# Designs tried in a protein design chat: VHH binders against Dermatopontin (DPT). Part 1

All scores and structures are predictions.

Target 1, 183 residues: Dermatopontin (DPT), of Sus scrofa (Pig) (p45846)
Amino acid sequence: QYGDYGYPYQQYHDYSDDGWVNLNRQGFSYQCPHGQVVVAVRSIFNKKEGSDRQWNYACMPTPQSLGEPSECWWEEINRAGMEWYQTCSNNGLVAGFQSRYFESVLDREWQFYCCRYSKRCPYSCWMTTEYPGHYGEEMDMISYNYDYYMRGATTTFSAVERDRQWKFIMCRMTDYDCEFANV
Positions, changes and structure headers below are counted from each chain's first letter, unless a header gives other numbers; antibody chains aren't numbered by Kabat.
F, E and O are the ipSAE of ESMFold2-Fast, ESMFold2 and OpenDDE, as the mean of both directions, binder to target and target to binder. V2 is 0.75 times the mean of E and O plus 0.25 times the DockQ between their complexes.
Where letters were taken out, [cut] stands.
Atom coordinates printed by the task and the answers are left out, and those that the model quotes come from them; centres of patches stay.

## First folded at step 1 (VHH)

Design b01 (framework vhh_7b2m_4)
Fold by ESMFold2-Fast, scan of step 1:
Structure b01 (fold): chain B 183 residues (1-183), chain A 122 residues (1-122)
Amino acid sequence: as target 1 above (183 residues)
Amino acid sequence: EVQLVESGGGLVQAGGSLRLSCAASGFTFSDYAVGWYRQAPGKQRVVVASITSGGSTKYSNSVKGRFTISRDNAKNTVYLQMNSLKPEDTAVYYCAARYYTGSWYPSEYDYWGQGTQVTVSS
């Protein structure tokens, strides 16, 4: 319901050219400002110029109850052409994305930029619906109004469609000291 | 100052129609995506429909085919046309606006109206 993210019918905005982090087949590296995490992932498929997506991200500060991030890092590479599942290690939250395009497979490799918060643990985790709903469609994943943070994603690549579908892994974070993750 | 004001709610018989309006003051809708949300007594607030600044629309499955969202940027107003109303559509309806270009902002993006009551009798 409120706080549940199962519908892609949150508020949307038309993308401006200055909002995109990349041009077609361009590599990019995007990090939220210190103390912020990714709350929106938007993308459009380039049908006419050969099989790639432009990406757009929004960041928001984490609540004061989480404190400052204690460490941030780039997570391991997820190779182009492969299906994969990855969450940030060490109870981390996604605070950025890095990607390069590979002509040989007509797909992108991906890395998460992850930040962790000392003695704060993910709990009540769930997975979104597929984005986009169909290959080649525009996608808008928006969660800034919910008490859920992106921990990672699972994604599948279609060589036939030359596109990816994504499900995002969303979790609440404790506002009290904890020792173990409840993922 | 930013304000959203909903209007057009009321009492209607099942199968009837209502048109809700959301008017903005202190800013223009042309740069904003706008959504309609509803909250039934004792329930959580849920999304109903949304429209982007360019006019692309999305609907929850429960209202798809019955409700239509539209915008008139010249009048700084967003509408929700509700047809074939059912008792389960009874709720307070809220409009909300979001500005977003993919850039970081330190303030929250959401502006909410105060809500308008819709009651559908059987």
Scores: ipSAE 0.000, ipTM 0.115, lowest interface PAE 17.6, mean pLDDT 78

Design b02 (framework vhh_7b2m_4)
Fold by ESMFold2-Fast, scan of step 1:
Structure b02 (fold): chain B 183 residues (1-183), chain A 122 residues (1-122)
Amino acid sequence: as target 1 above (183 residues)
Amino acid sequence: EVQLVESGGGLVQAGGSLRLSCAASGFTFSDYAVGWYRQAPGKQRVVVASITSGGSTKYSNSVKGRFTISRDNAKNTVYLQMNSLKPEDTAVYYCARVYRYWSGSTYEYDYWGQGTQVTVSS
């Protein structure tokens, strides 16, 4: 039950040979297995085949020091066609994504799946560089720093390019109960 | 420095048993998932079993019911108990630290052990 991966066993191979969570313009909903958080985001843009992105996510178990997630939820919808900035509520960490494509705006709406860990608080937050570096490029955001967790993102939409650029919000987590720290 | 060191391999007759050990050092072992892979001569490396930091286990269909993966966090060690061994289990067995899991079911590893040879005679 605890720390169930939710994945079938696979022969080792490069991630570039792996399947994407969605086809162009297809809606999707992806959750990390219980006890895991998102540590990488990969995406390719295909202008010729629907002017949309395919997405792939990597998850890792949280350290035992952080414990099991106490609660998980879907965060508020971020509307298609809009620039937005969102972090998980209630000191949550990102553990999934869901998205639908809207023909009316040629863009996607987005939701984070968020999990809270035993009253631990995010601190020492920073924002990644922009992914992709230019609209229409492939993106590959991989966290090699195991001390920082994704709390959210900010993203901009270009109606001309029909694409998005992202910056991810990364934070450390306290090793103490945040409720007692505030007293 | 991160190290994974396998031991316990050897020559065994079909139907026999072996227990492999993987000793980890240079990182907080209890925080990481660990997997066992095997590679037969001229074949690609394939997954055998994995265990999460929380103790949840997964097995390839070829070994389910015969092999058991376990961990001892106090000893920084992961084990693979191999029962009812078959000649087709002959391979070099590798221990690896899992550093990320991809949607679509790809596992990525950042550190690998040197491997330990298992030979099952018919």
Scores: ipSAE 0.045, ipTM 0.467, lowest interface PAE 5.4, mean pLDDT 82

Design b03 (framework vhh_7b2m_4)
Fold by ESMFold2-Fast, scan of step 1:
Formats: sequence, C-alpha cells, structure tokens
Structure b03 (fold): chain B 183 residues (1-183), chain A 123 residues (1-123)
Amino acid sequence: as target 1 above (183 residues)
Amino acid sequence: EVQLVESGGGLVQAGGSLRLSCAASGFTFSDYAVGWYRQAPGKQRVVVASITSGGSTKYSNSVKGRFTISRDNAKNTVYLQMNSLKPEDTAVYYCAAKRFYSGSTWYTEYDYWGQGTQVTVSS
C-alpha cells in the first residue's frame, strides 16, 4: 500500500490554478520546501462533487537557531473512516501531508511528513479548537503565533456528514540542547 | 470573564515618553500573541507592534527604534514603551490577543480586543 505512493502517485501532483493541492477525491502528497514547516491549513468541502475536501497548505522557514532538519520521514498511516490522534514521532514537526481517498468509506487516509531538529525539543504544547467549526464548512487555520509549530493533529470522522473536524497540536521548540524529551 | 484592559495613556509633549499596559484575564495568556494597534481620528486601525507567546517582536516602520513591546506572563501583562513621541503618534491605542488568524467569524473568539487608551502628543 505504501508502494501506491510511488510513480503512479506522482500523477496526482496537479498544482491547482486556485492553489489547491488536490482535485476532488484525488490523492496527493505535499512537502514544504527544505527547512520549512506547515503554518497554515485551508480546506473547502465539495458536497456536489462527492463529499470530499480540497486542501491548501502554507509553509514558513524555521528560525536559523533551530538549524537544518536532521531527519525527515513519512509518519504511520492513519486509516480512512477512523478517528485518530497522531503527533510526529521523535519530537518532529509537521512539514507536509499525504492523503488518499477511499470510496468504500467516503473518507481519506492520512500521513504526516515529519522533520526533526537535532537536540531541539517541543515544549509548551497546546491544542487548537475544531476546524471547521461545523461539518461541511470551510476551514482556515493560519498560525499567527509563529513561535509555535504544528506537531500533529486529532481528528474525528462523521459518516453521516461525510466530513472531518480537526484539532491541531502546536508546540514551541527549544533553542538549547535537549535529548528527545518533551519538556 | 475574558478581558483585555489598556492603561497608561495620556497627554505628553513631543519628545516625551509613555508606557502602555495591557492586562489580560479569563484565558491562558501565555499561549497568545499580543499586538498593539492604533487608530487616529478618521483613519483605519493599524498595527504598531506585536509580540508572540515566545517573545519574538515585530514593529511597524513608523515606530522602529522608538517603541519597545515586552510581556510579563506571570502578570498576564503586555507593555508598550513609547519613547521620542511625535504629534503623529496621537491615536487611541488598542491591545489585541490572537491565537490564530481566521477568515471565519466562528473562529473570531480567539481574537480579543481591549477598549483602547487615548494617547495625545502636543507639539
């Protein structure tokens, strides 16, 4: 299944004229440029086109004090139709998203693209409110607090609404040396 | 419950100084970025300075080198130290606390505004 994100998946990298990374029910893989992390998540719901969402992401460079990311990876798959809670392992920050639509459950599976920074650890973590506020609405989560970085999310799926609500997990990163400890 | 209260405004002569305070209550202040805005008569409200929850600061070009924003999370307070004041600094000054920018009214509960404090700089 991971192999499905290989060569055939690259055909789903259609850059939308409107800035959306995907068309309705299209698989996508989005990565921030090297040294950048996700700071905004925007999405619209398409009732008429089969009850899926289009997604848009914005990225920003991390501070030079953090240095270059030491390692990046695709985190564990979160299955379609399920509620889940996932943060990047190894004190990582979210630097991308990968998703595939499953018609059998009318929902998406999700993976985070995570990057970690050597001897830098998340701390003072908190969770946003629900995005969107109600199923079917546009979501527009833009981090005004640029000292906080997305580490993950928790999300619930409604089979009746055929939509998801998300809460994002936001953390600061230490400017001093630390060893894989969430302080 | 949720409140932002500005204080420290007043009348000063050009070249003088004022320190504005913004006291927050009813929310976890340390998680919020805070901005100082000002509105002169007949003009739109514009940003002056901002400070993130982590302490990173930004200033408008008109106040760089003259104004300093700082925060004391133990006191749930943000300060704006205004030096070398000019007549064009005359305005009502507002503090605002933001967690996320949102294009939806449903998310505006994360934007808190104070009532404002008048600053008048005489020539």
Scores: ipSAE 0.000, ipTM 0.130, lowest interface PAE 16.7, mean pLDDT 79

Design b04 (framework vhh_7b2m_4)
Fold by ESMFold2-Fast, scan of step 1:
Structure b04 (fold): chain B 183 residues (1-183), chain A 123 residues (1-123)
Amino acid sequence: as target 1 above (183 residues)
Amino acid sequence: EVQLVESGGGLVQAGGSLRLSCAASGFTFSDYAVGWYRQAPGKQRVVVASITSGGSTKYSNSVKGRFTISRDNAKNTVYLQMNSLKPEDTAVYYCATLRGYYYSSTPEGYDYWGQGTQVTVSS
């Protein structure tokens, strides 16, 4: 269920249960195709196994007005067991996720794959509601407004629930040269 | 197609109360966060209060403790209960909504806007 205000998912990025990027407790690294950014995050919780999540992502091309991404990189690690808040450096947009599971804390470490668009700057930033609404539930975060891009997230870990809740940081991007704000 | 209609504004004396309503149509209201903004003559439009689809609320410092935002999804309506009104609260009040987002302090963050309702507080 995308809703009429959402993006259509591309052929190779599907919310199919057969399309999960990881198995229970499996490390993964996912990158959108070049010139695309993450527009949806889907996840299910596995209670009877390691109390871990499977993840799926949808990507969409950025508008031609943004041009080509000037560089992409893996952002710093956000450690397992910790609450954290992170946005992509250098006005970057989230174009992927990397994660490893840690048995010692029953949680995952996380890294964003970020891409920046030279002379383009984020503005009118928002934070979504929490996903999932309750620990252990399925989550479907979809960027319903095609003008908004994910720049990062804040997330909390519950050792009791062995699960995370996420809020995503969403911003518009200028289609004109904003060099003075690109620092 | 999509409409937000504000009502409940009017003239009231300082210390009085008003209840504003924002009636929504043309979309699945329960999926949307709603914000109340106000704009005094010659000033920028500023956020007053917001409520998420899940019912979490946020207030500007100038109205915290005096105003209460609430929603009735069955009636597709958001309310702003305004108590202990001050002359400084005089403004046109707008409701605005957006899907899948927590809140915005800027107009660009909202998908739909109402036409506004005038609130005038006399000393």
Scores: ipSAE 0.000, ipTM 0.120, lowest interface PAE 15.5, mean pLDDT 78

Design b05 (framework vhh_7b2m_4)
Fold by ESMFold2-Fast, scan of step 1:
Structure b05 (fold): chain B 183 residues (1-183), chain A 122 residues (1-122)
Amino acid sequence: as target 1 above (183 residues)
Amino acid sequence: EVQLVESGGGLVQAGGSLRLSCAASGFTFSDYAVGWYRQAPGKQRVVVASITSGGSTKYSNSVKGRFTISRDNAKNTVYLQMNSLKPEDTAVYYCAAGPRWYSLTSRDYDYWGQGTQVTVSS
């Protein structure tokens, strides 16, 4: 499953069905420990047991230059069955996920847990490729020892495939006070 | 047109050193993470080392302590300094660029070079 790139230079949750944060069609709420942000997202699709995904996450502390998060909150709900695009408000970084399954649409609603860092702003933002590469495949997105942090995602739902593809929005964060900063 | 051009490969004896260069053009190089991959005959392409736009580095276990990746944004170039070369380092070395340097697989790289051959004799 994993290439040489991920090991041994990172802490990552080993592949295990017992290691998943949710069972098929189970709601979940996951938060990184205080002062940490999401650096990896792993998911497997379970077609035979109801066309849903199991999820796992890895977190890492933010660097000393960024400081402690000043505030954390749950972002607005993104409804099941809809395509959507959302980044954390107030220049926030993703530090968790909350999700519930809806039988009526065979899909999940989603919320980000976001944390902001006082007077630090995102810049040099970009968007990943689609995860998974094809509907129904395992996905594994890892961001270790990088200057980039997850701020959000855009995702599309296929009612035919009963699955989602995701693109994650990644940004650098300033290490200087950007509030009212003169460029 | 986006291009990555590798150079610096060649034949070297075991224990020797080589410095590979990857020259980038056609995009804002400083915004991109860059990685080195290698592929030996009959084998899959595997990651060797990577460097982010900010200069953070990662290495595969097989080259840790022997290889060093670096970049020069003014020259739009990334380097791979290879020391204490072994016959098993023989491969075609590829440069790849992309801010999608979060994947465990090559599919997340936006741009690839044509490769440069490195041969280490025993």
Scores: ipSAE 0.000, ipTM 0.178, lowest interface PAE 14.0, mean pLDDT 80

Design b06 (framework vhh_7b2m_4)
Fold by ESMFold2-Fast, scan of step 1:
Structure b06 (fold): chain B 183 residues (1-183), chain A 123 residues (1-123)
Amino acid sequence: as target 1 above (183 residues)
Amino acid sequence: EVQLVESGGGLVQAGGSLRLSCAASGFTFSDYAVGWYRQAPGKQRVVVASITSGGSTKYSNSVKGRFTISRDNAKNTVYLQMNSLKPEDTAVYYCTARIYTGYSYFTESYDYWGQGTQVTVSS
């Protein structure tokens, strides 16, 4: 009864709540507004409580040259405790993230929210460096505007560190029909 | 070594015709979509016409009905037949080839470009 004065939010977040989509070990589902894609991924590891991250995302409208997204969907689950590599199917771009924490492995499962653009294909894809640079560090990945869009990621989990490192897969999108086809 | 070599450009009077050719080497031509772009002085490069690996064609509104794109896979060549030429068609014409190769760490498509051929239409 006496001496329990905190909640996870007050312990894991500073004085002000500024854009974090989740509390420590809380499940979340984040989706960009229609016509927008993820352009920034920010995260802090809570060293006081340990074993999980708070996440923050920024979205931006896609250029008029891409047109409207034709379809959006949740991609298949990537299991907690595992290393994985996934891009959005059907030439899609990442427009959100969904995640649940699993106490049994001290890690998260992940799903991408993906959107495709009719007649537009990814090309000149590249992979970022590791985020964070070392386990337990803060990360701040910001996509440069106008050039590249996130299609997916590869990530490694360390059971010893109880943390993940991420590499994001970034691609340009064509401003003409794939294969120049008339559809 | 991949190479696209354009030919058939030149000077022509308004209302005349030219046939551009683009000869491809160093890759499996039949797997690639191919297109023609043009760039007028002081303007950005814009698409003119394209043809897919399967033979489907697309034209910009400015040339539709006047230009015809075709390909000959046996000769590894794409053609642009230009009829009823106008002074506004004056530009350097570029051949391009693209394949969607599926996901890779570096590219999901491979783009190749030629050096361009000058087309000048006098009034």
Scores: ipSAE 0.000, ipTM 0.107, lowest interface PAE 17.0, mean pLDDT 79

Design b07 (framework vhh_7b2m_4)
Fold by ESMFold2-Fast, scan of step 1:
Structure b07 (fold): chain B 183 residues (1-183), chain A 122 residues (1-122)
Amino acid sequence: as target 1 above (183 residues)
Amino acid sequence: EVQLVESGGGLVQAGGSLRLSCAASGSIFSSYAVGWYRQAPGKQRVVVASIYSGGSTKYSNSVKGRFTISRDNAKNTVYLQMNSLKPEDTAVYYCAAHTYGYFSRPSDYDYWGQGTQVTVSS
């Protein structure tokens, strides 16, 4: 009854005791307030049994020129234990995360919460360096340039290290109608 | 707030095709993610295919290349086109809608349909 992976049911929390979104091995679902997108991702590695990460996010309002988001949705699941690459569909920006821990592989599955802005398109995209720099380290990805928004990520899992490294995909958004943009 | 009704099930020969429909009552549906599940006798309910409000899709390995999920938001309907059906596809098929779209957790779905029987004979 629990879907593809047979993982036991858990309740989600918005916050942990230490101000983190999740406790060790806890599933979570986090959404930015309406009209805001993710601008920072912070995480610490927990070396306790079933080594896992705790996560924290910061959100910021998108500029007035972008307007209100026209649609928001949860993107497809990215499986625990696997390497993956995903950007938000339909020119969307990342406005949240949800995740569940799988003890059998000592890793998490992931979903992005994505929001799109009518007639606004990503451009001048680039990919960050890996976070953390080394497995097991704290990570703090902060968008220092507020002209860039997170569209997605690519990530690798190490079964030996029991941890993930992430590269985030960052793009500008047009402030004009881009229905016929040359791609 | 959505109510789901499945239709399109029936009896088909192996190698045949069926199209299932999941119709939502009400005017707002496009913001929901929808999954198709199936349950064979004596087995757990497992996900078959899912579609998110933005249109991205996911399929179980057992149906990849044979099944296609699609949505028509103007009609508040999600479809599952099933081609090259096998006796192993015999099950009750359910649709489920979820605001957050977390398909690996059936207990988190906001709405479930009543199911439609699919029987594939050899």
Scores: ipSAE 0.000, ipTM 0.127, lowest interface PAE 16.4, mean pLDDT 78

Design b08 (framework vhh_7b2m_4)
Fold by ESMFold2-Fast, scan of step 1:
Structure b08 (fold): chain B 183 residues (1-183), chain A 122 residues (1-122)
Amino acid sequence: as target 1 above (183 residues)
Amino acid sequence: EVQLVESGGGLVQAGGSLRLSCAASGSIFSSYAVGWYRQAPGKQRVVVASIYSGGSTKYSNSVKGRFTISRDNAKNTVYLQMNSLKPEDTAVYYCARGWTIYSSGTYYEDYWGQGTQVTVSS
């Protein structure tokens, strides 16, 4: 459904002096502007100030050949403390993130904001390397190949390190009519 | 035009089982999330179970462990298997096609079925 989105511009002004979406252990909700999808994920780990991460995202417009997103939604919650694998339902692309910190497990729950494009399907999917390379490190995942879009991720939590590693799931989208994914 | 039709409701004694079906015409379920809702007399309609296009599922705490949602995309049908039924499960059950699944208790629906009555006696 069109119009169910927000601009990240306000979040940067409201939440962080450093341009990060969130402060340590702060919950956040981030949505790309209408017609844009997430193309970069940056994060720093703050062991000294509470063993959590601050996050930053970059968005880019999808090509005109893809058309307007037909609907957008928040995907189901992925629980804090667990490893998980999730892609956007309904052939969707990731256009945002929502997260809350849980002190009971010293980890975050996560939700994707997903948008789908009528009669466009993901194909030629692949998975990135691990981000960060080692727990506690800064991460900076940038999609240098704009022809590939983020559909989801798999992530593992280390209770000992109190941190997560991520692999992002990247796919192309058809420029012809299709009803089902051919991946 | 999308039409959703529920079936499988009826009378059952406490501890019994029922299987509800939700069949779609005019649309393909496989591209959408589908949820089961229920509404008891004088109460708000609440979500019971949801299934994503990819097959992942979500359940309300009141039915977790007793109810199972599944889908058959080839038949454009979603099922709700209800086991260990209680009098508190008595309600009209609705299926709905949605694009926003359960998020902090909120779910947005495109189309609703007409409902099927489930009555659990004790």
Scores: ipSAE 0.000, ipTM 0.096, lowest interface PAE 18.5, mean pLDDT 78

Design b09 (framework vhh_7b2m_4)
Fold by ESMFold2-Fast, scan of step 1:
Structure b09 (fold): chain B 183 residues (1-183), chain A 122 residues (1-122)
Amino acid sequence: as target 1 above (183 residues)
Amino acid sequence: EVQLVESGGGLVQAGGSLRLSCAASGSIFSSYAVGWYRQAPGKQRVVVASIYSGGSTKYSNSVKGRFTISRDNAKNTVYLQMNSLKPEDTAVYYCAAELRYTFSGSYHYDYWGQGTQVTVSS
């Protein structure tokens, strides 16, 4: 009979083949394994099957010095068709994404899956260049740097191009107890 | 809503071939992604091949070059052509159709077939 196969995307879709987590115009929800955060965001734009993007993510364990994540949650929805700027609340790091396509605006809504680390605070934050460099191009944002973690992103939508450009917000995390857990 | 029924399984000798069929009824099937999965006794269910609504395909490394997935939208049917079968291919094969995900943290297929047994003798 009908079963519910609710495993992580990497196990569920056999990402050893291509690594894409979604089909064109299909919704998806992706979470890193426990104790891991997103370190790479890859995407291709597909005009062949209608304008949308397929997405791929890579995760990596956070250093033991951060300890275990104390809590994880889905951040507030960022609406389709809108420009937005969003970082994880409570000094959180991005550990996943979920998204649904909206035919009415030819764009996606987005949510971050965020995890926080008790008394660890972001600092020395910076913003990447835009990805992709031009609308409709492939994008490959890789941050395998042990010291920098994704806290969020800002993104712009072009109704004419039917595509988004992204800038990712990257921060170091303190390896000592900090007073400002929400900074 | 989609209902799926698998057929075409059976017993075959190593090096032989089988073609599995996954027949769908209900909503517009051509808009769905369809995957073939397999599960051997005591093992987890793993993906074998997928075909997306636009016709692109993906294969697991263990079956690349031996298996071919295809769809006939006019018949609401997806096929898995299995060539050069090996004893390690022995499993129950399931088809699954993707409609929607939940916001609770995992994507999963909404519709699964009942499964069809494939047994490959050495």
Scores: ipSAE 0.000, ipTM 0.095, lowest interface PAE 19.2, mean pLDDT 78

Design b10 (framework vhh_7b2m_4)
Fold by ESMFold2-Fast, scan of step 1:
Structure b10 (fold): chain B 183 residues (1-183), chain A 122 residues (1-122)
Amino acid sequence: as target 1 above (183 residues)
Amino acid sequence: EVQLVESGGGLVQAGGSLRLSCAASGSIFSSYAVGWYRQAPGKQRVVVASIYSGGSTKYSNSVKGRFTISRDNAKNTVYLQMNSLKPEDTAVYYCATDSYLWGSYRYTFDYWGQGTQVTVSS
């Protein structure tokens, strides 16, 4: 392995082997650096060690027109074993994820880390296709349209498959002062 | 919406310098991170340097102290100033917007340039 070419942009070699934020059934808490939001979600399903997923996230700085985030917080818990729909409160954008695995239901609880931008409002919201396309598959959701930011998600749990499918809620943000959102 | 074009590559003697440019079309370039990648003959593509919208920079250990990444948002252009070039720097150099943020050259990339050849003679 010593002869492998180059630097895969890992700053430290003491990170987990594949760069995933969690091991199978491990709880985790991930936050983008200040001023950045989640632009990509990657996950693989682990069949050998039982039905759970490893997760990875990519973050990008928000446009300078949006300014600095005025407040960030952990949103309400979405319980394991249930389908749910949640967007960040107060016109917020998703800037992180927190999750714990529950053996009793063979599923995860979830929380969004949300950040809001003073007098900036979401608009022209839409929902992605389902990720993964089929239970047990790898998923790789990348925000190809930089005009849109993740506001939240809806997800369904299959007790039979012991896996989740996700649709992400994507919105534009105003670059002018506003007080209200219609999302 | 975003298209990247690299330029500035060429042949240079060891110890010389080159400046690469990555020009973008599209409205959002100034708001997002851009990375420089390189691929040597028979080797995997690896990240070299990146720059974020706020001006923060990151460099691979192989180029720290020799290469400088910078951006000019008014021109929608990112630059890579390469000093003290070594034969080991010989590669095709690419710029990209999305894949760099994953921290791995193995991810499927959006908005890659065509690449520009850099050759350093011994």
Scores: ipSAE 0.000, ipTM 0.114, lowest interface PAE 16.3, mean pLDDT 77

Design b11 (framework vhh_7b2m_4)
Fold by ESMFold2-Fast, scan of step 1:
Structure b11 (fold): chain B 183 residues (1-183), chain A 122 residues (1-122)
Amino acid sequence: as target 1 above (183 residues)
Amino acid sequence: EVQLVESGGGLVQAGGSLRLSCAASGSIFSSYAVGWYRQAPGKQRVVVASIYSGGSTKYSNSVKGRFTISRDNAKNTVYLQMNSLKPEDTAVYYCAAQIGYYSTWGPEYDYWGQGTQVTVSS
């Protein structure tokens, strides 16, 4: 009832529903339905049962003003054990995540699933605070503002904690024709 | 999208305790990071304590070990338990809610309450 897209109520995942995308140390590939983008990232950490995180995502349709996504792809791999910064290429928005666990480093590699919208460009980008606030804690990043879309993230790995902190890169998208990003 | 109302302020003697409450209405509060700020007359507003949607907390050095921030998402309320109060803690205390951002609070999407006065007598 709140808006045409049912966010946050209709695409909101609840931890109590056991709706995790993965089990500890399990590889996964999560993709939003066509025309939807990631609006929530939730995770719990369990060091005692395998030193890994379980992940949950919520997706939401993009506004009609953006039109249909013109193409979608898997972005380049970000290696386990490394710090990295990545945004979707070609003015893309994050519409999924793919990850494999690596016992050699006790961490995950990551890929974004990205979708682009013809003649729509990101602008007024900002970066969230770190999630989780401290290593080993649960994280719950939800955007309830229709103004901003996830374009990517930066993340740091702690070998001592065997955990990651994330900052998400959020941008508005133009509703008029443009040829390139202003960021 | 969210409205914040602070309560629990008042006058207390040094060494005393107060519990501040920040009640939210509007958008789903559990998704927001919430912080307590304070501002003494003629001074800049400074952060005191923050709690993230997942429950992680951060404290300023001046209050660490004396203040505790907590949240009750079922009641859309954040609390600041203030123990061992000092005259230097005298200020107007503000509750602020934000969708997690990597910036100083005060941009367009930050939501602020009207503040509650805390006065600590010597």
Scores: ipSAE 0.000, ipTM 0.138, lowest interface PAE 16.4, mean pLDDT 78

